# Ledger of designs, part 7: VHH binders against Probable 3',5'-cyclic phosphodiesterase pde-3 (pde-3)

Target 1, 352 residues: Probable 3',5'-cyclic phosphodiesterase pde-3 (pde-3), of Caenorhabditis elegans (q8i0p7r281to632)
Amino acid sequence: RYDTRELDTDPDLAETAVWSFPIFQMSRKHPQTILSRLTYNIFQQAELFRIFKVSPIKFFNFFHALEKGYWEIPYHNRIHAADVLHGCYYLSAHPVRSTFLTPKTPDSVLTPPHPHHQHSSIMSQLSTLELMALFTAAAMHDYDHPGRTNAFLVQVEDKKAILYNDRSVLENHHAAESWKLLNKPENHFIENLDPAEMKRFRYLVLEYILATDLKQHFEIIMTFTERLTEIDVQVETDRLLIGKLLIKMADINSPTKPYGLHRQWTDRICEEFYEQGDDERRRGLPITPYMDRGDAQVAKLQDSFIAHVVSPLATAMNECGLLPILPGLDTSELIINMEHNHRKWKEQIELE
Short names: E, the ipSAE of ESMFold2; O, the ipSAE of OpenDDE; V2, 0.75 times the mean of E and O plus 0.25 times the DockQ between their complexes.

## First folded at step 1 (VHH)

Design r10 (framework vhh_rezetamig_d1; at its last look DockQ between E and O 0.75; V2 from the best seeds 0.00; counts 0 for: pae E 13.4 > 2)
Fold by OpenDDE, look of step 2:
Parts: structure tokens; C-alpha cells; sequence
Structure r10 (fold): chain B 352 residues (1-352), chain A 123 residues (1-123)
């Protein structure tokens, strides 16, 4: 099924270091294996196969089964999962200017920050287990997504909503079902973890997936902002918080991508929203705002989303130096793209 | 095999509206992976992108033509259409419909296109 030699020499996978990763082009070439291929590459780069003695067979069994469990829907599909995974990798692997990533040596409290602070990556500050959990969670975070919102599932009293008591219905579902898949003997690529590592791995994966619930969005940002001056990467809870920020940013990264990618994701998410609106209409329910196919308000949707959801998180991360800045730039590519894309939507609104 | 076929009048009078329809066979327009576009080639000139539509109805037009162009899609008929208003002799061209994907910069790439249809603007 998989030729690791081919994967190791795939020129498309070599582009994982760029934020403008051509995710759709890769999907066209590998429509059924984009997620497993990308995950393999990222695990190799992070040396996770070697460190945790991961069976390639079980690895591919799991991630291929995982990607097959994603529905063929416009947005919450295996391409999205791969994109989020890529985002987590990019954001963690690149050097950042964050001051709290420098280990506080007891003696350095008195030395003014030397201007030549060696930029370190978030990846270098996380444990290998934490990294494996983050990347795995990214791949899993929307597993078996039905293309409907939590609010919709609650409104129609879906079986999932009932099962999870109307609380983070989708995120709980994704986590539970993907974990069941992982626990199958043929998929159990974490078999060489000791019991303590396995428990920790599960804990982290769950925390990361649950963090993608937008209901928790502002609380997580607030928690981070309040702790900003006290953040210590030596503290496990702080590392977890940073990991949550990464997966959250990756999950909503579309506006921070180049326009061509952002446009495609926008069209896909709108179609999925319209499908929900159609279901709502058929059921005699009020149509959720921005989900009426007959009253498309794409520019307004994106303006609102960027202004109130993406920008607050991106800004918070940028201010604390967690967003990568490419050599020669003064601002993160994510911020540049977000501002550009947001401006275009505002211009569109003015024309309408 | 995917096939695209342009249809419409080959002659349009100045100031009138050019109307073309593209019929897609061998594949569904209801695809999340592609856009459905129009391009044209005036005599002695290069290809010009006109615009495209996503199957949800989202449209994107060449800024040079944006005020005159309307692209629509009928998923039930597996068709999409072009309307170009206020035509002049400059709009004389071979018109092609195409299935497109876009790169990271937003530029269209053509995978499949029709045979093209000549539209002449003449009094």
C-alpha cells in the first residue's frame, strides 16, 4: 500500500516547511492518502518512528483507516485534517521570537535580554510524546464529521448530542471514535509506549481535540493572555496550553493562508453551511445565519469570522512571539495574509 | 470521460448581450474540487480568463470584465452559463468553457476545456 522510499523522496512532501503548502494539489494527486502520507512525513521529520519504535505497518493501518473515516463532504474532510496537521507542524517547527521559550536560567534574571536571543522553536520545547500527541490529535480532530454544527445536532436531538449531553458533541465524538479505531490491534501504533506514556498520550490527545471546540475559544485565549507573564515551558500545564493554541490556530488557519488557498477553503465551508441550511429548511427549522443558499453573505461571514475569531487568536499569539516570522520580514506571514484577505472581504462588502 | 461543450449564438450585435451555455457530461458539476470557468481568445491575441463559478454559486470574475460578466450554474442540468453585456467588436473571440482548479495565488489552471465556439460581434 505504501512505499516508504517513495514517500521519503516525494517532492510535494518536501514543501511542508512552507505556510503556503499546496494542500489541494496534493489532494488531487493523492485523493485517498493525503492525510496518511503527510502524517508519515511529519512523524519522520520529528523522528517519532525511531523514538517510540512505531511500527510502520500499524502506523499506516491506523492513519489510512482514519482518513477513510472522513466523509466526502466539502470542508470537514481528510484534506482539512491534513491541513490542520500541517499547520500544527509548521507552527511548532519554525523558530519563533517568544521570550518565554528561553529557559530561565536562575542567573539570567538579571541580564537584560541580549538582542541576539537565539530563536527557538516550540517543537524544541515540547517533549516528543507531546509532539506525537499533537500531530495525532490534529489528524483525528474532525474524524467522522457529519458536516453539521454542534448547534444543529443539539437542535435536532441527534444521537450524538444525547450521548454527550449537548456538550462539545462533535469533539467528543471525534475523540471517542478515533480512539476506538486506534485501539484496534492492527492500528495500535503506540503499542511500545509504557503504561504511563500511554495514559499521558491519551490525555494530551483528548485535551487537544476538545480544545478545537469554538465554545472554548475565548476562554483559552483569555487564560493564555492572563498567564503570559508567567508562562514557563518547563511547566507541563503551560506546554499543554501552548499546544492548544497551536491546534486551534491550525484549525481556523484559512484566513491566514494565501488568498488562493483561503478562497478555496471559504467556498468549501460555505457549501457545507448551505447544506446544513437546506436540512434546516427541510425540517422546518430557522435557517442559521449565513447558511441560507438563497441569501449568500460570504463576505460578511468571513469579515465577522476574521474579526471576532481568527484575529483575536492570531494577534494574541503574534504579540507573544509564537508566530513564525520568515527571514527578511518584520511581520508573520500569517498576519500579512490575514490582513490582506480581510481587506479583500471588506472591499467586497462595500461593493455589495 | 469528462466532456465540455459550448453552445450559443455565433453572432451578436453591438450593445447586445452575449449568452453561452456549457454542458458538462461524463462528470458532475457538484464537485468540491473544481471551478467551472470561461475563457476566450480574440483573433491574433492570447487567452483571456473571463471568470469562473463554484458549484455553490460563488463567482469570481476578471476585474477587466467584472461589470459586464455574469456566470451562473444549474446543477440540475449539469450546466453553467456566461452572459457578457454591452458587447463590442473587441468581444469577438473563440469562447471556451473549462473545468478549473486554482493555485495558492488564486490563478486558474485548466484541466479540461471545450472545443470552443466562435462568437462574432457585428452589426
Amino acid sequence: as target 1 above (352 residues)
Amino acid sequence: QLQLQESGPGLVKPSETLSLTCTVSGGSIRSSDYYWGWIRQPPGKGLEWIGHIYYSGSTYYNPSLENRVTISVDTSKNQFSLKLSSVTAADTAVYYCAREYIDSTGWPEFQHRGQGTLVTVSS
Scores: ipSAE 0.870, ipTM 0.942, lowest interface PAE 0.6, mean pLDDT 94
Fold by ESMFold2, look of step 2:
Structure r10 (fold): chain B 352 residues (1-352), chain A 123 residues (1-123)
Amino acid sequence: as target 1 above (352 residues)
Amino acid sequence: QLQLQESGPGLVKPSETLSLTCTVSGGSIRSSDYYWGWIRQPPGKGLEWIGHIYYSGSTYYNPSLENRVTISVDTSKNQFSLKLSSVTAADTAVYYCAREYIDSTGWPEFQHRGQGTLVTVSS
């Protein structure tokens, strides 16, 4: 369907290496294909088509079917999926300063490392199978999202909540439905993996998608910080943990973006919340805090989200050197943006 | 098919409140891709951005006007409105309502605007 020669030379996709990637501008140019176009570009940059002998036809069949299955809702749509995928690529592709991405005991044959010339990317430390799983999971992670929270689905006894016994309801749903879609013969772009690779790939994809359930948020951060001095990239469970940090940071990235992008995502999530609040009102249920369009508390919601959710993860990653730092800066652009945005929200609260 | 139509009094006395409504037809005001805005053009001058609203109710105003401006939305009527308080002769202008793309560079992109309505502030 797609002409890969056009995609290989698309100048708009050349900006994938910047944190402020113009995702909304790109989505306006390609409203029905933003996810498949971005996934193709990233797979090509990571050489995944060559390494795993991926059929471009089955690849596009799957990712286009995947993006069509995202709902036309304000926040949890195909643009968000593409944004999270871009975040995983950006965070994995750039050199980072963390010392555990190098050998812990230098060999006497090697030139001794020194801090200014020894930068490796997270991408260079993961296997190519792990990279494919991470990027695929990012694209899949919110598939068929209805614009309602897990708590809402549990409260109204939705079929999905019953099926998954109230546990990671949406995240299990995203994983199960997207995997069924992948297994259709015309979509099965992973057909050339051997049985061991297939089993590992499925395991990784499931682990990455399930990690996006915010109920797991502090457990994942705590597990990482408790292991920090003992992290070894030769251990596959440590690589998995790092990958979980990447998809989590990408999933909640908007407070770490420049204010214009952050504000646009904020407007979208607030409207989706208000749609849930309207549904709760129609059902005669108590309206969830922050979801009443007649009592907008945007600044207070964002202050709480940044302080209690985003900042704990972002600062943990920054303090151990897992966030890229642009030449000429003394800290990550993500931290700079987050502190700026947080200050603006706190100032808005004081004026109220 | 999208049409925006301004309505409201064309004459307002000094110190009173200018009030305009924009009716959207041929499309829905409930859109995640757009802001709904007001711009004006004083006689012999360029366009001046007044402010805009997201359909959820979030507003952003031109700092030079922000203490006098209220923009509101009524999604049930597919309308949004402008109130500008304490008007003077300097507020005489052609007022337009507009649909604006969300712009990652910070500058609004005016894709569609109404025909405009002249509002004169005069004793």
Scores: ipSAE 0.000, ipTM 0.321, lowest interface PAE 13.4, mean pLDDT 86
Fold by ESMFold2-Fast, scan of step 1:
Structure r10 (fold): chain B 352 residues (1-352), chain A 123 residues (1-123)
Amino acid sequence: as target 1 above (352 residues)
Amino acid sequence: QLQLQESGPGLVKPSETLSLTCTVSGGSIRSSDYYWGWIRQPPGKGLEWIGHIYYSGSTYYNPSLENRVTISVDTSKNQFSLKLSSVTAADTAVYYCAREYIDSTGWPEFQHRGQGTLVTVSS
């Protein structure tokens, strides 16, 4: 049981206003509660406790249980969940230059930490229910991750792969198991939603978690790009699409961070991949590319990931004005950091 | 309680390879939260970071030393090691092993250090 007075006065949580949030330093200070503490702070800032009459007791019961259900594995742990949640908050709360954003109601308008007189935030265009769904989905999105890929689970005929017919195996598992956890009476912090809000909340949470499946990556980007001239933030399906871009960008944010944070995430995912490669070797299976501990190709992996996955999304969002641009900068710090990190990996490949 | 202990020869001949091992007790090297590194202090000078390793085997070296430095890890023995080739009198220093964090720029933060071991380079 948490003391909310302690959380309301935590100076470390003030750093959520910056993209370079020191997630690893924060996790060292609060190793068992990083996700629940950050989720509380974000819900408090978005007035979600008041608006939806959320019980603090049931809230902490749920998010502490959720956090505990993340495995102690190198990458897909509670720290990653907290990082993705922070990314969703940062990208939604800061003002952006996109011409299709228009503030719709006082109830959906939030004041960002870095106000620009003539700009609006994505948060001002989403309903409070959509925001609660986005932040909740970010916290849930990798719940009970086993440190193995969808392809591995399919290859070994894992129980989850059989249950979900080899389609979005992990993402379906994360959504289903975290929702079962939420439905326990002691955890049911959404109990005061009306039936229509409850149905929509579940739909939104599901859509956001499933959007983190990289197999959907280019379809989502293409759908957004094709609709760019027709996007209307008054249309629910267009707001859903924007929310999907936010959670996707937050999920793969590492190359858009300062080098030291990006390097830590890189070391963690590579070790988790090597643990899968070790498992494949023990099973007599072919080792997945980039997962052989004896043939480490870290720079090549990162060059490929940035060029083929991160850059297409970040560039599409930047070109339509959906990434925050801080005072004094000509472009988003996410793009600046991504280009810097990409150059470092390319230089390392050349020297190897 | 975490303890790090350096071991290896206290005297190395010029042009040879300096070899040190760090034994970790009271904690596991196989942890995603930490880097395992080496720092040194030459007589009358400040601390100089040599490099560190993640338990996966990924290494990061001080660019001024990278052509001479190899750091390796043995998770089964809970040990990590330093090899510094082609030593000269300038490599005479107290050598420390350390458990490290890194900041947002990638700079190491030394959280726990061993007691240090003096290595003299002399004919």
Scores: ipSAE 0.504, ipTM 0.824, lowest interface PAE 2.5, mean pLDDT 90
ESMFold2 (binder alone), look of step 2: mean pLDDT 85; pTM 0.867

Design r11 (framework vhh_rezetamig_d1)
Fold by ESMFold2-Fast, scan of step 1:
Structure r11 (fold): chain B 352 residues (1-352), chain A 124 residues (1-124)
Amino acid sequence: as target 1 above (352 residues)
Amino acid sequence: QLQLQESGPGLVKPSETLSLTCTVSGGSISSGSYYWGWIRQPPGKGLEWIGHIYTSGSTYYNPSLENRVTISVDTSKNQFSLKLSSVTAADTAVYYCARVDYSGEFLKGYFDLRGQGTLVTVSS
């Protein structure tokens, strides 16, 4: 059923080492399997199959079922999940300049996908279990997303909002439903973890997925900033915090990409927002800001999003040396791209 | 050079099933990693995406239409088809078949090829 030889030799996966990975081109080539293919490649690169004795059959059963459970909606689909997974891999695998990173023992150090003369990366400081949890959480993090916001689900008293008492409604749903899917015997690729590893893995996956709730955004940044002088990567809670920063940065990465990729993501989220606005209009509800198809405010939406959400996180990570800086650059390409894209949107607002 | 052409009845009675076929010529429908789909434009309105199919048979439908729509592909005939059940006057539109990449779901400047369109009128 599953032929891993095709995946081991797939040239499309070679560019996972670059931030500008051509996710949409790869998704057109592999429209039904983009998430499972990318997850397989990342698990192979991190040696997770060998370390945790992961069954390839159960692995593909789970990740094929997982990506099939993502809806065919404009933004929160399997391509977004694959993109966030790639972001987590890129940000963890590339060397960074952070002064609080300490090299692990030689037995636990993973080789970066791109050769570099610096020797510290976030993945060298996280355990292999933490890495498997991070990548698995990234793949799961928007599972069964309905193309509507938490606020909308609360307003219409959706069954999920009632179940989760209006708190982190979608994120709890993504975590719970993807975990139920993983627990099916045919999907249980983590079956060879010992009981302590299993408990820790579940805890980490849940914490990472819940960290993607934007209501937690500023609390997580503030917690990190306040602890910056006391961070010790030998402490499990500090490694958890770093992992939360990685999945959060990966989740909102679009403005940190080259404009062409950023514009494609922008068109997708705007269409999904307009579908919510259409639904609100049919229900006789006030249309949420930026979701009125008849009053497009794309540049203003992106200016606000970059200024108030993306920049605070990216700047905090950059200032502490957690973003990769490529040879020949003075700062992270994520910051360069973000500043360029932000200026373009501001110029468009001035013309409107 | 690939060309797409719609065929099917121009008139359909309310409550019946609309059936359209798209014929691909100048190359194989199995070539490349494209979706094959249907879009429509009601008189005086914008384009509305109906659905896409990949050559494996995997289908993706507009949620507003999914309970009424079926898209199928026949690689041996180099064709793909649309069935829309329980039609009403609101289904009156020019129907286009299209070759689209994944970006094509947004329909504005994102699809490579489109048929010329066929007008379907729903009336008694």
Scores: ipSAE 0.000, ipTM 0.111, lowest interface PAE 19.0, mean pLDDT 84

Design r2 (framework vhh_rezetamig_d1)
Fold by ESMFold2-Fast, scan of step 1:
Structure r2 (fold): chain B 352 residues (1-352), chain A 123 residues (1-123)
Amino acid sequence: as target 1 above (352 residues)
Amino acid sequence: QLQLQESGPGLVKPSETLSLTCTVSGGSISSGDYYWGWIRQPPGKGLEWIGHIYYSGSTYYNPSLENRVTISVDTSKNQFSLKLSSVTAADTAVYYCARGPYDSLEWYGFDVRGQGTLVTVSS
């Protein structure tokens, strides 16, 4: 059990308004409860407890059990889940200048272009149910991650790969197992949703978690880019697409953070990759690129990851005005940080 | 609609070089957003990543195969090709050409692949 009064007055949780949230410092202070504490704060800020009549006891039962089910592995642990949740909250809560957030008018009456001085948040355009689903999905999205890739699980014919027919193996596992956990009566914090809300919530949570499969990455970006002139935030499918962009950006956020945070995430993912490479070597399997502990190519890995995965998404979101721009800046701090970090890795490659 | 089609011989003799070509339609191989590569599935085994190439000509090969594998790209024909030298019966597999983003979590990382072509190594 938590003392909710203590959580309501926790000064550490006020830092959630900042993109450079000190996640590792907070995780050292609250190593067993970082995910549940952060989720509570975000639900309070979005008034989700009041709106959906969420039992605090069932809420904490669920998020404690969820948090405990994350493994103590270098990268895909509860700290990563808390970080992705924070990213979803930050990106949805801060004002953006996107024209998508202005309702379309009939052809006979065109809406004037969005003025640069007029801003609204993505949170203001998503329903409270969609927001609860997004935050819940972020917390769930890597539940019970084994510290190995989908490809590795397929290669070794892991039980999960057999169950899910080699398709989005981890993402299906994360969604299914976290949902089973939620369905326990003592954990069922969504019990006061009506039947239609319950079905919609489950659909949204599943779609958001499955969107984190990097095999879907360019299809989602392409779908979004092709729909730019047709996007209507009054259409449920378009709001779903925006939510998928948010959780995807939050999931791969590391290069968009200040270098110190980015370097800590880099060290963690490289160690987890090396643990897979060690496992592959023991099994007599080919070692996956960038996973050989004896042939570390960290700068080359990050250069490629930023250029081919992070930048396409961040740039697409920035160009359509979906990334927050802080007062006094000409562009998003995410873009500034990403370009800075990319330059540092390119310089490191030159030194090698 | 993006489509990938493998072409090449279905039979290769031991010690010879296996050569396959992938033709890309509905999209450009010159895009900087993607890697283009080859994966295979030997009978009764899982998928094995062979290697991939970027539009710039940069190549990444499976370490267990790197001394036998060459992947090349022809941007003028919108094609990329695989050469696997000194083949043995162990190289018998269904070979797929594929497109994928750079993906730090997935070693083959492919979002689109061809239908596959069976290559049997036999005398």
Scores: ipSAE 0.000, ipTM 0.109, lowest interface PAE 19.3, mean pLDDT 85

Design r3 (framework vhh_rezetamig_d1)
Fold by ESMFold2-Fast, scan of step 1:
Structure r3 (fold): chain B 352 residues (1-352), chain A 126 residues (1-126)
Amino acid sequence: as target 1 above (352 residues)
Amino acid sequence: QLQLQESGPGLVKPSETLSLTCTVSGGSISSSDYYWGWIRQPPGKGLEWIGHIYHSGSTYYNPSLENRVTISVDTSKNQFSLKLSSVTAADTAVYYCARETWVYSGDTLYKTFDYRGQGTLVTVSS
C-alpha cells in the first residue's frame, strides 16, 4: 500500500500535462510503482476519488496488484501501460478545436463538467464514469502480456488461443484477467457505484480494451470518418467511439513523441519481437517478418508502422480538430513529431 | 491511387479449380514492405484469410486450405493469382485480393489489409 503524502507532493507527477512526459526517467525513479502512482495522480486530477467515493486502500490494492501482473519484458510491461494511461489523460484533458465538441448552450451539456472546466476538451463532454472507465481500461489493456503476438499464440495453439477461439486472444485475456483481479473484495475500488453505473462501467472498460485490437483499427477509423459531420457528443455511441479513438491513439503514440522517446520505445518493441523470432526459430517455425534478430529492418518496420497504422489515425483525428494544438503552433505537436520521426526513418532506409 | 482489381469466372463447377487474378495499379507489387493476399467472405459469414505471397514467390497458406491452394505472382505484369482446387458449394463466397503488411500497436502485431479490391462473387454450382 502507498503513503499518499509522498504521491501528493511528487512534482514529477504534475508534469502529466506535457505530451513529452519523461516516462522512462519516471520509471527509473519508481520502477515498481510507476503505473499505480500515475493512475493515482490522474484520478485525483479528474476528481474521481470524490465523485465515486473510491476507497484509497482498495484503489491501491487493485492498481498495485495490476501493476505487478505486468511481466518484466522489453515493451509490454507496466511502463507501456502507464504511457498509454498518460496519453488518454493528455488527449482528453487538453482543449481541442473540433466544432462538434463546442456545446450549443450550457444547458445542452448532459454530462457533468470536468473539474478543470475545459468546455472545448473531450473530457468536458464525457461523463466522469466514462473517464474513469477509459483510464482504468488504459491501465488494464495489456495486463499479463506474455511478450508474444496474437498470431504466434494462435500458431502454437496456446491455451488462451483455444479459450478465445483465435479471436482478439490477448485483448480478451487482458480484459478478463484484469476484471477478475478487480472483482476481488480487497481490490473492488468501484464498490460504491450503483448497479446501473457498475454495468455501464464494465461495458465501457471491455469496449475500450477490445478496441486496441489492430484488426479493428481501420474499421474504427472508417466509422469515425463516415460520421465526422454527424458526431453528437450527447449520443452515447458517439462518445464511446471518441473514447476508442483516444485509447487507440494512446496505444500507438510512440511515433508522435519526440524522437528520443520514440527511439526508446522502438528499441524495446524490436527486442521483444526478436525474442519472439528466437522462440519461432527454436520451435522450427517460420520467423515472422521484422522479428529476425539476424536480419534487423528497424527503419523499414517503423516506416511501415507510421505510414499504415499511426498516420491514418493521427491524420483523421487532426483533420477533425481532435488533437490538441499548443499556443504558437499551427498544428498538433503529435503531427509535427510524427512527420519528423517518419523523415528520420526514411533517411535511415536510404543509408542502408 | 493504389487500386486492386479481381478478375476471373463467377461460376465454377463442383470438383473443378477456381482461378482468380488480381491486377495491381498505381503501385508496384515488387515492394519488400508488403505481402499480397486473398481473403473470402461466404454468404452471411465473416472474412476468411486464404493465403499470401511475397514478391519473391514465398507463400504461406491457411492450414485448413493449404492442400487445395496455390498463389502465384508475376511481377512483370504487376499481378498475383489464386488457384483453389476441388471446389465444393462451401467455397461459394465473395473473393477479395488485398495488400497485407505486418503492423503493430502497443499490444499486438497483426497482418492488416490496408487495400482491398471491390470483391468478386464466385458461385460453385453445376
Scores: ipSAE 0.000, ipTM 0.172, lowest interface PAE 17.0, mean pLDDT 86

Design r4 (framework vhh_rezetamig_d1)
Fold by ESMFold2-Fast, scan of step 1:
Structure r4 (fold): chain B 352 residues (1-352), chain A 123 residues (1-123)
Amino acid sequence: as target 1 above (352 residues)
Amino acid sequence: QLQLQESGPGLVKPSETLSLTCTVSGGSISSGGYYWGWIRQPPGKGLEWIGHIYYSGSTYYNPSLENRVTISVDTSKNQFSLKLSSVTAADTAVYYCARLSTDWEGSYYMDVRGQGTLVTVSS
């Protein structure tokens, strides 16, 4: 168990307030406990221990066991889980300019029209149960990841692909195995939820983890964009959709970070992809695009990823005011960083 | 054997707060899987659910009554209580305390009920 005084006074954890959180420096300092330490800090900031009467012992039992269940692979490890959790926290906790997050005034109160937009956080509009589910799902979302893609697992008829009928194979596995771990009596930190809260929490956790399947990426963005003029944060399904956008943005956040952090994530995912390509070659299978160690196309991979995956989501969220904008900036630092990183990769392609 | 017993005044004046306590014996309120709630039956009408509480403090109220209802739990005394503010003659009813179970689909059903206590709202 940890000394909670150490965690409550750790100056390194104060950096969670910034998008450029030094995750790799923190992971080098706490290589075995980065995920559990960060989760504790976030639960404390959101008052989740008090609100849901969470046992610190069962909390640490669960998150230590969860963290240990992540493999020591280049990208989909506990550091990635901690990074996604941080992203969800940052995006929910910081004020945003979205017009559909403005508080409703009572009909009996006459307030003169004012052109200044109110700034509120997504955290203020989601229930505390929804927040606990989002942060828990972020920590769970890649649990027991084998360092191979869904497509690879389907192609080789992995036991997981057979179990889940080739559909959201990894995401179903992450959800199911992390939930089994949570259900152990010594890990069951949600034991004081009432049965309705327990059922809702499970539903939310599952929906958030399954939303990280990139096969659902464009459907979720399209649903959001089509509903934008009708979104009401008092409606549970609209709050669920916003939560899905948060975990999705957090999951693919790398291009929205300063180049130094983005480059470290890029090196890690490329190495994991090359390990899959090596495995495909040994099996006599065609090597998946961008996974051939002998034909590295890093800049083209990142250009494609930013243009076709990250930018559609980040731009949609930015245009509706869901991305935080720091004092002194005219747009989100996520957009500034993404555009800068995209230009650097395009320049590298032109030189090759 | 689990028993629930209502206690409180049988007469409450209009505009005042109705206060009832349920004492649980033969079992613990801190038992997981059960809610503890209040149900009433006005003369000549059917049962109306008022609200329920989990031992952790989570409360669920009938939307038609939620602005007037407070349910609280005292696990040390093995009791839970109802406060209904701004009462009128329409609040005259037999009030029951109950243990509620939930099924797999999240529906609540009354497992054990007290004998009921008649509360008359009259000047």
Scores: ipSAE 0.000, ipTM 0.225, lowest interface PAE 19.6, mean pLDDT 86

Design r5 (framework vhh_rezetamig_d1)
Fold by ESMFold2-Fast, scan of step 1:
Structure r5 (fold): chain B 352 residues (1-352), chain A 124 residues (1-124)
Amino acid sequence: as target 1 above (352 residues)
Amino acid sequence: QLQLQESGPGLVKPSETLSLTCTVSGDSISSSSYYWGWIRQPPGKGLEWIGHIYYSGSTYYNPSLENRVTISVDTSKNQFSLKLSSVTAADTAVYYCATHPRSYGEDWLSFDYRGQGTLVTVSS
């Protein structure tokens, strides 16, 4: 709880317009409130407080409680949640070249003046309810993460793995527990949605969070690419699919950032993996590949992750025109950064 | 059962490095269930989080102190330590070593400080 006038004039939040947003510098300035501060700024910019009559008190109660429920672990903490939220905002707000979105009208003597809102952005094609659901889901998506993988939780028969029958264990947990938190009367910032909006909002939030399960990764990409020639942004199912691509890209964004940011995220996920390997060793279990701190394979892990997970999604989105391209560039800065970082890791493997 | 005990000099000169050790008894410091940390309370002020460490050596520091603080663990002695460099009179405080469960680490006040505390005075 803090003065909203301070947040409305915060110069640090202006950097949300750039892909290389200095998330770690921002988290050092605001270690306990980074997620709630960013969420407030994004909701304010999208006019969600006005449109949905959101109580600022209940909003801050919820997002403060939400970020406190993220553990102090190396990677899956409130900083990661804030980073994914920023990614969803950046990717939705910037203009894109996709042919299935209504193209931006060129600034020329022969055409009418540009509309007051950005026409060629994904944000201009999603409803305000869909945007609120996307941003809320991004903030919620790793709530109460224990710093262990789904496979580990299944292997040790964790209570959550039993509850969710070994299927999307963490993602179901994140969605269920964050929704219970939202439903507390003091946190219920969506209380002024009508019944149809409430039902749709819950559906969207759940679908977005569940889409972050990497076991669904290729199925979602294939569904999108198979529908690419038939995609119609007037169709709710197609808008849902686009939103799933946005949160998935935001969730695995690290290799698409400048190396300095990418390296910081790499160090964090590797340490969290090593903590799992330590736990496996204690339990007498085989150590998961890349999780043995006595046999560090950082460059090989990143090479595999980029080649098999990040690149398939980023290139599919880039080829259909869903990634922003800045003036003066031939392709998306996400692709430029990803290819640079991938090359750097491959070179490191050859030297080791 | 679990007991933590601070040890170290009670007086440190300005610009020097403060060094404190916490001895853990009743459980292994290699427990994956807990982070091991340091908190302090300056006279007349509230508790301030310094940082914590996982037994593997992973450290998480208060951003306001990160350039001056180092926390390390010695699993063979069942101990962890704090080094705070370039001390000033503002670093005068009662220092506690503490534990917290992983699920409450984001709330600095969730630390269940187990040590009795040790007064460190920074004076010439």
Scores: ipSAE 0.000, ipTM 0.262, lowest interface PAE 17.1, mean pLDDT 85

